# Designs tried in a protein design chat: VHH binders against Putative glutathione-dependent formaldehyde-activating enzyme. Part 24

Target 1, 157 residues: Putative glutathione-dependent formaldehyde-activating enzyme, of Halomonas elongata (e1vbt6)
Amino acid sequence: MLLEGSCHCGAVRFRVVSPHPYPFNRCYCSICRKTAGGGGYAINLSGDADTLVVHGAEHTSIYQAEIDGLTSPGERHFCSRCASALWVFDPRWPELVHPFASAIDSDLPRPPERVHLMLENKPDWVEIESREQDRCFAGYPDESIAEWHARLGLEEG
Key: E = the ipSAE of ESMFold2; O = the ipSAE of OpenDDE; V2 = 0.75 times the mean of E and O plus 0.25 times the DockQ between their complexes.

## First folded at step 20 (VHH; framework vhh_7uia_1)

Design x04 (from v03 with D106N; at its last fold request DockQ between E and O 0.96; V2 from the best seeds 0.84)
Fold by OpenDDE, look of step 20:
Structure x04 (fold): chain B 157 residues (1-157), chain A 122 residues (1-122)
Amino acid sequence: as target 1 above (157 residues)
Amino acid sequence: QLQLVETGGGLVKPGGSLRLSCVVSGFTFSDYAMAWVRQAPGKELEWVSSITSSGSRTYYEDSVKGRFTISTDNAKNTLYLQMSSLKPEDTAVYYCARSPRYDKWNKPFDYWGQGTQVTVSS
């Protein structure tokens, strides 16, 4: 699936091909929550890094979070003008890019089930809106975005 | 049997150079992105560099940019790390690691070598 996204102010536009386009992954960690998920979580997608095309790259900035005194290799790309979170790129997975669902303008499919991860980092005021079929994890989930799609037979060709 | 074997480590003076090699077996080398990571005494594991499966894109930690070069020789199933302008802070055990094709953020690499010691000291 071709994903098309943009920042709020329009300075940055991007597209990326995603074989795993379902917005099922809700991360409640402090980084995602504070930088890309004002409601309590951010939703991470997965795409093919080789297909990423960015317009207005000069208006993008990168944030790398400090975790336990170390700088994370993860690059959180955002618009320097309107602060919209756009995507995460981590060189440890250099062939993947992880757009935030919040930046995607094209239609995304509704996931049949969701994953709530990093719940041990969730503040009390954030309620988990979990359905019966949803999966919840105190930390990281037991399957990747790709594995989730594969398990449910939802991979896009 | 999947195996990664690092070589090339040693003792070098500041400003010196070393070339690390990692020979892989048990999988199709060109199908995977590869990485170098290091662990200094008393410190956490640190990502150093990555290269895509095609070799077309390389990435480096800020502290090694301009000094280290990652490369591959698919015909030899070998990953390289050319290190120049070495500094004492580069002292560590260097590991060759395979990047999985999936994103499990708590496990960024699925296979590792035994490591090779790099010591930079005057």
Scores: ipSAE 0.883, ipTM 0.942, lowest interface PAE 0.5, mean pLDDT 95
Fold by ESMFold2, look of step 22:
Structure x04 (fold): chain B 157 residues (1-157), chain A 122 residues (1-122)
Amino acid sequence: as target 1 above (157 residues)
Amino acid sequence: QLQLVETGGGLVKPGGSLRLSCVVSGFTFSDYAMAWVRQAPGKELEWVSSITSSGSRTYYEDSVKGRFTISTDNAKNTLYLQMSSLKPEDTAVYYCARSPRYDKWNKPFDYWGQGTQVTVSS
């Protein structure tokens, strides 16, 4: 599926192709919460990095988190004008890019189940809103984004 | 069985050059992105460089840009790291690593070599 996204002020627009368009994963880690997470979590999608097209790239900035004294190679791209979180690119997975679902303007499909991850970092005021079919993890889950889609038969070409 | 075997390390003087090799067996080499990761004594692992499965894109940690070159030879199932203008700060064990075909959250590498020592000293 072609995903089209933008920042709020319109200075940055992008498109990317994803076979994995379901916005199923809610990450409650402190980085996602503080940089991209209205409501206490963020949702990452995945896409083919070779298909990413960006308009207004001069209005993007990159944040790389420091984890345990080391700078992560993961690049959190955001609009320098309106602060909208847009995507993550990490050269350790050089063939992937991870747009935030909150930046996507395309109609995203509804996930039949969700995954709640990094719950050990969830603030106590945030309620998970889990459904019976949802899966919950204190840390990272045992499935990748691709494996979740494959298990449920939801991959799109 | 899957194997990643690094060679080419050694002792070099500052300003010198080395070429590391990683010979791969047990999987289809051209299907996976590959990387070099290093660990200096007493330090944590540091990603150095990555190359896409097609070889079309390469990425480097900031301190090695312009000095190191990652490449592959699919006919030999071999990943390379050409290192030039070496500095004492480059002293580390260098590991060949395979990136999985899909994201695994915080696990960018699923198979590792045993490492090869690079020591840069006068």
Scores: ipSAE 0.729, ipTM 0.887, lowest interface PAE 1.0, mean pLDDT 91
ESMFold2, look of step 20: ipSAE 0.709; ipTM 0.883
ESMFold2 (binder alone), look of step 20: mean pLDDT 81; pTM 0.825
ESMFold2 (binder alone), look of step 22: mean pLDDT 81; pTM 0.826
OpenDDE, look of step 22: ipSAE 0.864; ipTM 0.931
ESMFold2, fold request of step 23: ipSAE 0.700, 0.713, 0.647; ipTM 0.882, 0.891, 0.858
ESMFold2 (binder alone), fold request of step 23: mean pLDDT 80, 80, 80; pTM 0.819, 0.818, 0.818
OpenDDE, fold request of step 23: ipSAE 0.871, 0.876, 0.878; ipTM 0.936, 0.939, 0.941

Design x05 (from t03 with E61A D62K; at its last read DockQ between E and O 0.81; V2 from the best seeds 0.80)
Fold by OpenDDE, fold request of step 23:
Structure x05 (fold): chain B 157 residues (1-157), chain A 121 residues (1-121)
Amino acid sequence: as target 1 above (157 residues)
Amino acid sequence: QLQLVETGGGLVKPGGSLRLSCVVSGFTFSDYAMAWVRQAPGKELEWVSSITSSGSRTYYAKSVKGRFTISTDNAKNTLYLQMSSLKPEDTAVYYCARSPRYDRYVPFDYWGQGTQVTVSS
């Protein structure tokens, strides 16, 4: 489906085609939690990088996190005016872009099950609101966002 | 059956140039984004450059941008890395790597044996 997103202040708008639009992937890592998820986690989607169109790109900035003493190639794009997290692009996966669900204005479907990842980095105050069918991981999950959709037959054309 | 074979490494002086090649077999080359990565002595693996499956978009690490050029020849199933203005800090084993179709949080699912690049006076 076509996803449309924007920052809070409206300086940045974007669209991207996403065959994997379900907001199921809750990342509790310190980067996502601190920069894109004030409630304790951020939700990452997946889209086709070739289809990304950005309006107001001059109002975007990029953050590249330091991980274990090294600068990550991952680019966390955000609005320089209102600080809204927008999407992650990593050139190591150049075909993909990962919008944050929080930036999406289009109606997103409710996932039948959710994934809670990077729980080793979750602080104690953040409670995992896990349903019975949800999956929890101390680190990274055993399947990609795409594979989650494929497994459940939820890929969008 | 799947193979990535790097060639073209060698010893060059600072400011020199090298062209690395990676011949791919065992999979449809044009279906995958490809990358170059390198590992210097005592250092961690470093991403150098990536190119999309279509070849329409290329990306470079800040340390090599403006000096290195990644490209492909689909007819030859070959990935290239043109290196210019080489510096001693470019000394490393260079690997050709295949990018996974999806993000499993670990980049690159197949690697070559690597080719040694040494930049020294």
Scores: ipSAE 0.902, ipTM 0.952, lowest interface PAE 0.4, mean pLDDT 96
Fold by ESMFold2, look of step 22:
Structure x05 (fold): chain B 157 residues (1-157), chain A 121 residues (1-121)
Amino acid sequence: as target 1 above (157 residues)
Amino acid sequence: QLQLVETGGGLVKPGGSLRLSCVVSGFTFSDYAMAWVRQAPGKELEWVSSITSSGSRTYYAKSVKGRFTISTDNAKNTLYLQMSSLKPEDTAVYYCARSPRYDRYVPFDYWGQGTQVTVSS
């Protein structure tokens, strides 16, 4: 599926192809929460990095977290004008890019189950809206975004 | 059966060069992105460089950019790291690592045993 996204001010627009477009995960880690999480979490999608097309790239900037004395290779791309969080690129997965669902303008499909991850970092005031079929993890799940889609038969081109 | 075997480490003076090799078996080499990761004594693992499965894009940590070059030879199932202008802070065990085919949350699903690089006068 072709995903189309933008920042709030319109200075940055992008497109990316995702065979895995379902916005099923909710990441409660402190980096996602503080940089892209209006509800106490962020939803990261997955896309093919080779298909990413960016308009207004001169208005993007990159944040890399410092963890345990090392700068993380993970690049959090955001609009330098309006601060909208747009996507994550991490060269340890050089063929993937992870747009934030909050930046996507395309009509995303509804996931049949959701995954709540990094709950060890969830602040007390955030309530988990868990459904019967949802999965909850203190840390990382044992299933990738691609594996989740494959298991449920939800892959798109 | 899956193996990643690094060679080419050694002792080198500051400013010198080394070429690391990683011979791969047990999977289709051209289907996976690959990386070099290093660990200095008493330090955390540090990602050094990555290359896409096609070889079309390469990435480098800021600490090595401009001095190191990653490449592959698909006919030989071999990943390379050409290291130039070596500094004492490059001293580490260097690991060949396979990037996951899927978007797993933890990087690198397979690792070699490592090769020691020591940069000292």
Scores: ipSAE 0.719, ipTM 0.893, lowest interface PAE 1.1, mean pLDDT 90
ESMFold2, look of step 20: ipSAE 0.718; ipTM 0.887
ESMFold2 (binder alone), look of step 20: mean pLDDT 82; pTM 0.841
OpenDDE, look of step 20: ipSAE 0.893; ipTM 0.945
ESMFold2 (binder alone), look of step 22: mean pLDDT 82; pTM 0.842
OpenDDE, look of step 22: ipSAE 0.896; ipTM 0.949
ESMFold2, fold request of step 23: ipSAE 0.696, 0.688, 0.688; ipTM 0.883, 0.881, 0.882
ESMFold2 (binder alone), fold request of step 23: mean pLDDT 83, 83, 83; pTM 0.849, 0.848, 0.851
OpenDDE, fold request of step 23: ipSAE 0.901, 0.899; ipTM 0.951, 0.950
ESMFold2, last read: ipSAE 0.591, 0.695, 0.682; ipTM 0.847, 0.881, 0.874
ESMFold2 (binder alone), last read: mean pLDDT 83, 83, 83; pTM 0.848, 0.847, 0.847
OpenDDE, last read: ipSAE 0.901, 0.901, 0.889; ipTM 0.951, 0.951, 0.945

Design x06 (from t03 with R101K Y102W; at its last look DockQ between E and O 0.81; V2 from the best seeds 0.78)
Fold by OpenDDE, look of step 20:
Structure x06 (fold): chain B 157 residues (1-157), chain A 121 residues (1-121)
Amino acid sequence: as target 1 above (157 residues)
Amino acid sequence: QLQLVETGGGLVKPGGSLRLSCVVSGFTFSDYAMAWVRQAPGKELEWVSSITSSGSRTYYEDSVKGRFTISTDNAKNTLYLQMSSLKPEDTAVYYCARSPKWDRYVPFDYWGQGTQVTVSS
């Protein structure tokens, strides 16, 4: 699936091909929550980094979070004008890019089930809106975004 | 039997150069992104560099940019790290690591035994 996204102000637009386009992955970690998830979580998609095309790259900035006193290699790309979170790229997984669902303008499919991850980092005020079929994890899930799609037979292409 | 074997480490003076090699077996080398990581005494494991499976894109930690070059030779199933302008702070055990095919929240799934790099006057 071709994903098309943009920042709120329109300074940045991007597209990326995603064989795993379902917005099922809700991360409650403090980084995702504070920088890309005002409601308590951010939704991370997965795409092919080789296919990422960005327009208005000059208006993008990168945030690398401090984790336990060390700078994470993970690059959180955002619009320098409107602060919209756009995507995460981590050079340790150089062939993947993780757009935030919140930045995607094209239609995304509705996931049949969701994953709630990093719940140990969730503040008390954030309620887990979990359905019966949803999976919850204190830390990281036991399957990747790709494996989730594969398990459910939802891979694109 | 998946295996990664690093070589090329040693003792070198500041400003010197070393070329590390990693020969892999037990998997299709060209199907995976590869990386170098290092661990200095008393420090945490540190990502150094990555290269895509095709070799078309490379990435480096800021502290090694312009000094280190990652590359591959698919015909030899070998990953390389050319290190130049070495500094004492580059002293560490260097590991060859395979990147997982998909993000499982683990940056690397297989490692070599490592090779010691010591930069000292």
Scores: ipSAE 0.875, ipTM 0.937, lowest interface PAE 0.5, mean pLDDT 95
Fold by ESMFold2, look of step 20:
Structure x06 (fold): chain B 157 residues (1-157), chain A 121 residues (1-121)
Amino acid sequence: as target 1 above (157 residues)
Amino acid sequence: QLQLVETGGGLVKPGGSLRLSCVVSGFTFSDYAMAWVRQAPGKELEWVSSITSSGSRTYYEDSVKGRFTISTDNAKNTLYLQMSSLKPEDTAVYYCARSPKWDRYVPFDYWGQGTQVTVSS
């Protein structure tokens, strides 16, 4: 599926192809929560890095978190004018890019189940909106974004 | 059986050069992005460099940019790291690692045993 996204102020627009467009995961880690998580979590999508097209790239900035004294290679791209979080590129997965669902303007499909991850980092005030079919993990699940889609028969593109 | 075997480590003086090799078997080498990761004594694992499966894009952590070059030879199923202008801070065990084909949350699904690089006079 072709995903189209933008920042709030319109200075940055982008497109990317995602065979895995369901916004099913909620990451509660402190980096996601503080940089992109208005509800106490962020939802990361997955896309083919070779298909990413950006308009207004001069209005993007990159944040790389510092973890235990080391700068993470993960690049969190955001609009320098309005602070909208847009996507993550991490060279440890050099063929992928991870747009935030919050930046996507295309209609996204509804996930039949959700995954709540990094719950060890969730502050007490954040309450998990969990359904019976949802899965919860203190850290990372062992199932990838692609494997989640394949298991449920939801792959596109 | 999947194997990643690093060679080429050793002791070098500051400013010296080494070339690390990683010979792989048990999977289609050209289908996977590959990486070098290092661990200095008493420190966490640190990603060093990555290369896409096609070889078309390479990435480096800031402290090695301009000094290290990652490359592949698909005919030999071999990943390389050419290191130059070595500094004492580059002292570490260097691991060859395979990036997962799918977007797993934790990077690198297979690792070599590592090769020691020591930069000291």
Scores: ipSAE 0.677, ipTM 0.868, lowest interface PAE 1.2, mean pLDDT 90
ESMFold2 (binder alone), look of step 20: mean pLDDT 82; pTM 0.839

## First folded at step 21 (VHH; framework vhh_7uia_1)

Design y01 (from t03 with A33N; at its last look DockQ between E and O 0.87; V2 from the best seeds 0.76)
Fold by OpenDDE, look of step 21:
Structure y01 (fold): chain B 157 residues (1-157), chain A 121 residues (1-121)
Amino acid sequence: as target 1 above (157 residues)
Amino acid sequence: QLQLVETGGGLVKPGGSLRLSCVVSGFTFSDYNMAWVRQAPGKELEWVSSITSSGSRTYYEDSVKGRFTISTDNAKNTLYLQMSSLKPEDTAVYYCARSPRYDRYVPFDYWGQGTQVTVSS
């Protein structure tokens, strides 16, 4: 599936091919929550990094979080004008790019089940909107975004 | 049986060069991304460089950009790290690591024994 996204002010537009377009993965970690998820979590998608095309790249900036005294290789790309979170690229997974669902303008499918991860970092005020079929994790899940799609037969392109 | 074996480390003066090699066995090299990571004394593991399974893309941490070059020889099942303009802060044990092509929140699933690189006057 071709995903098209943009920042709120329109300075940055991008597209990426995603075989795993379902917005099922809700991350409650402090980084995602504070930078890309005002409601308590951010939703991370997965796409093919080789297909990423960006217009207005000069208006993008990168944030790399400090974790355990080290700067994370993970690059959180955002619009320098409107602060919209756009995507994460981590060179440790060089074939993947992870757009935030919030930046996507294309119609995304509704996931049949969701994953709530990094719940140990969730503030008390954030309520988990969890359905019966959803899975919850204190830390990282036991399957990748790709594996989730494969398990449910939902891979697209 | 999976195996990753690093070689090429040693003692070198600042400004010098080293070429690390990692010979892999037990899996198809082209099915995985490969990476170099390093651990300096008293410090945490640090990602240094990655190369995609096809070899078409390479990535480096900022501190080694322009000085280090990662490459592969699929016919030899060997990963390389060419290091130039070495600095004392490059001193560390260097590991080659296998990286699955999908994100499982752990980037590397197999490691070598490591090779010591020491940069000192």
Scores: ipSAE 0.850, ipTM 0.930, lowest interface PAE 0.5, mean pLDDT 95
Fold by ESMFold2, look of step 21:
Structure y01 (fold): chain B 157 residues (1-157), chain A 121 residues (1-121)
Amino acid sequence: as target 1 above (157 residues)
Amino acid sequence: QLQLVETGGGLVKPGGSLRLSCVVSGFTFSDYNMAWVRQAPGKELEWVSSITSSGSRTYYEDSVKGRFTISTDNAKNTLYLQMSSLKPEDTAVYYCARSPRYDRYVPFDYWGQGTQVTVSS
């Protein structure tokens, strides 16, 4: 599926192809919450890095978090004008890019279940709001974005 | 059995060069992304460099850009790290690591036993 996204002010627009377009996971880690998750979490999608096309790239900036005294190689791309979080590229997974669902303008499909991860970092005021089918993890889940789609028969090719 | 075997480490003076090799077996080398990861004494693991399965794109952490070059030789099932202009802070055990091509949360699913690189006067 072709995903099309943008920042709020319109200075940055992008497109990327994703075989895994369901916005099912909610990451409650402090980095996602503070940089992209005003409701207490962010939703990362997955896409083919070779298909990413960006218009207005001069208006993007990159944030790399410091973790245990080291700068993470994960690049959090955001609009330098309006601060919209756009996508993550991490060279440890060099074939992938992870747009934030919040930046996507395409009509995303509805997930039949959700995953709530990194709950050990969730502040007290954030409600998980899990449903019966949802899965919850204190840390990382036991299946990847691709495995979640495959298990549920939801791959888009 | 899947194996990754690093060689080429050693003691070298600042400004020197080394070439690390990682010979793999038990999987089709050209089907996977590969990386070098290092661990200095008493420190956390640090990603150093990655190369895509096609070999078309390479990435480096900031402190090694311009000094290190990652490459592959598919005919020999071998990953390389050419290290130049070595500094004392490059002292570490260097691991060859395999990176999955899909979005697992932990980036490396296999790595070897490592090879020691020591940079000292």
Scores: ipSAE 0.611, ipTM 0.854, lowest interface PAE 1.8, mean pLDDT 90
ESMFold2 (binder alone), look of step 21: mean pLDDT 82; pTM 0.833

Design y02 (from t03 with P100L; at its last look DockQ between E and O 0.90; V2 from the best seeds 0.78)
Fold by ESMFold2, look of step 21:
Structure y02 (fold): chain B 157 residues (1-157), chain A 121 residues (1-121)
Amino acid sequence: as target 1 above (157 residues)
Amino acid sequence: QLQLVETGGGLVKPGGSLRLSCVVSGFTFSDYAMAWVRQAPGKELEWVSSITSSGSRTYYEDSVKGRFTISTDNAKNTLYLQMSSLKPEDTAVYYCARSLRYDRYVPFDYWGQGTQVTVSS
């Protein structure tokens, strides 16, 4: 599926092809929450880095978190004008890019189940509100974004 | 049997050069992105460099940019790290790693045994 996204002010627009467009995972870690998650979590999608096309790239900035005293290679791209979180690129997975679902303008499909991850660092005021089918993890789940889609037969071309 | 075997480490003076090699077997080398990761004494693992499966894109952590070059030779199933202008801070065990082709908690699923690089006067 072709995903189309933008920042709020319109200075940055992008598109990327994703066979994995379901916004099923909710990451509650402090980096995701603070950079992209006003409700207490963020949703990262997955896409093919070779297909990413960006218009207005001069209006993007990059944040790299410090983890255990080291700067993470992960690049959190956001609009320098309106602060919208846009995507993550991490060169340790150089063939992938991870748009934030919050930046996507395309109509995203509804997931049949959700995954709530990194709950050990969730602040107390954030309610999970899990459904019967949802899975919850203190850390990362055993499935990748791609494996979740494959298991449920939800991959898109 | 999947194997990653690093060679080419050693003792070198500051400003010197080394070329690390990683010979792979047990998987289709050209299908995977590859990386170099290092661990200095008493420190955490640090990603150094990555190369896409096609070889078309390369990435480097900031402290090695301009000094190190990652490359592949598909005919020999070999990953290289050409290191120049070596500094004492580059002293570490260097590991060849296979990058996962999909998003997981850890980026690498197979590692070599490592090769020691020591940069001292």
Scores: ipSAE 0.631, ipTM 0.862, lowest interface PAE 1.4, mean pLDDT 89
Fold by OpenDDE, look of step 21:
Structure y02 (fold): chain B 157 residues (1-157), chain A 121 residues (1-121)
Amino acid sequence: as target 1 above (157 residues)
Amino acid sequence: QLQLVETGGGLVKPGGSLRLSCVVSGFTFSDYAMAWVRQAPGKELEWVSSITSSGSRTYYEDSVKGRFTISTDNAKNTLYLQMSSLKPEDTAVYYCARSLRYDRYVPFDYWGQGTQVTVSS
């Protein structure tokens, strides 16, 4: 599936091919929550990094979070004008790019089940809106975004 | 059996150069992104560089940009790290690592035994 996304002010537009477009993965970690998830979590997608095309790259900035006293190699790309979170790229997984669902303008499919991860980092005020079929994890899940799609037969191309 | 074997480490003076090699076996080399990581005494494991499976894209941590070059020879199943302008801060055990194809929240699944790089005057 071709995903098209943009920042709120329109300075940055991007597209990426995603075989795993379902917005099922809700991350409650402090980084995602504070930078890309005002409701308590951010939703991370997965796409093919080779297919990423960016317009207005000069208006993008990168944030690298400090984790356990060390700077993460993970690059959180955002619009320098409107602060919209756009995608995460981590050079340790160079084949992948992880758009935030919040930046996507294309219609995304509704996931049949969700994953709530990094719940140990969730503030008390954030309620987990979990359905019966949803999976919850204190830390990281036991399957990748790709594996989730594969398991449910929901891969898109 | 999967195997990664690093070579090329050694003692070098500041400003010197080294070329690390990693020969892999037990899997199709060209199907995987590869990486170099290092661990200095008393420090955590640090990502240094990655190269995509096709070799078309390379990435480096900021501290080594412009000094280190990662490359592959698919015909030889070999990963390389050309290091130049070496600094004492580059002293570490350097490991060759295979990148996971998907994000399972750990980046690498197989490692070599490592090769010691020591930069000292």
Scores: ipSAE 0.854, ipTM 0.931, lowest interface PAE 0.5, mean pLDDT 95
ESMFold2 (binder alone), look of step 21: mean pLDDT 81; pTM 0.837

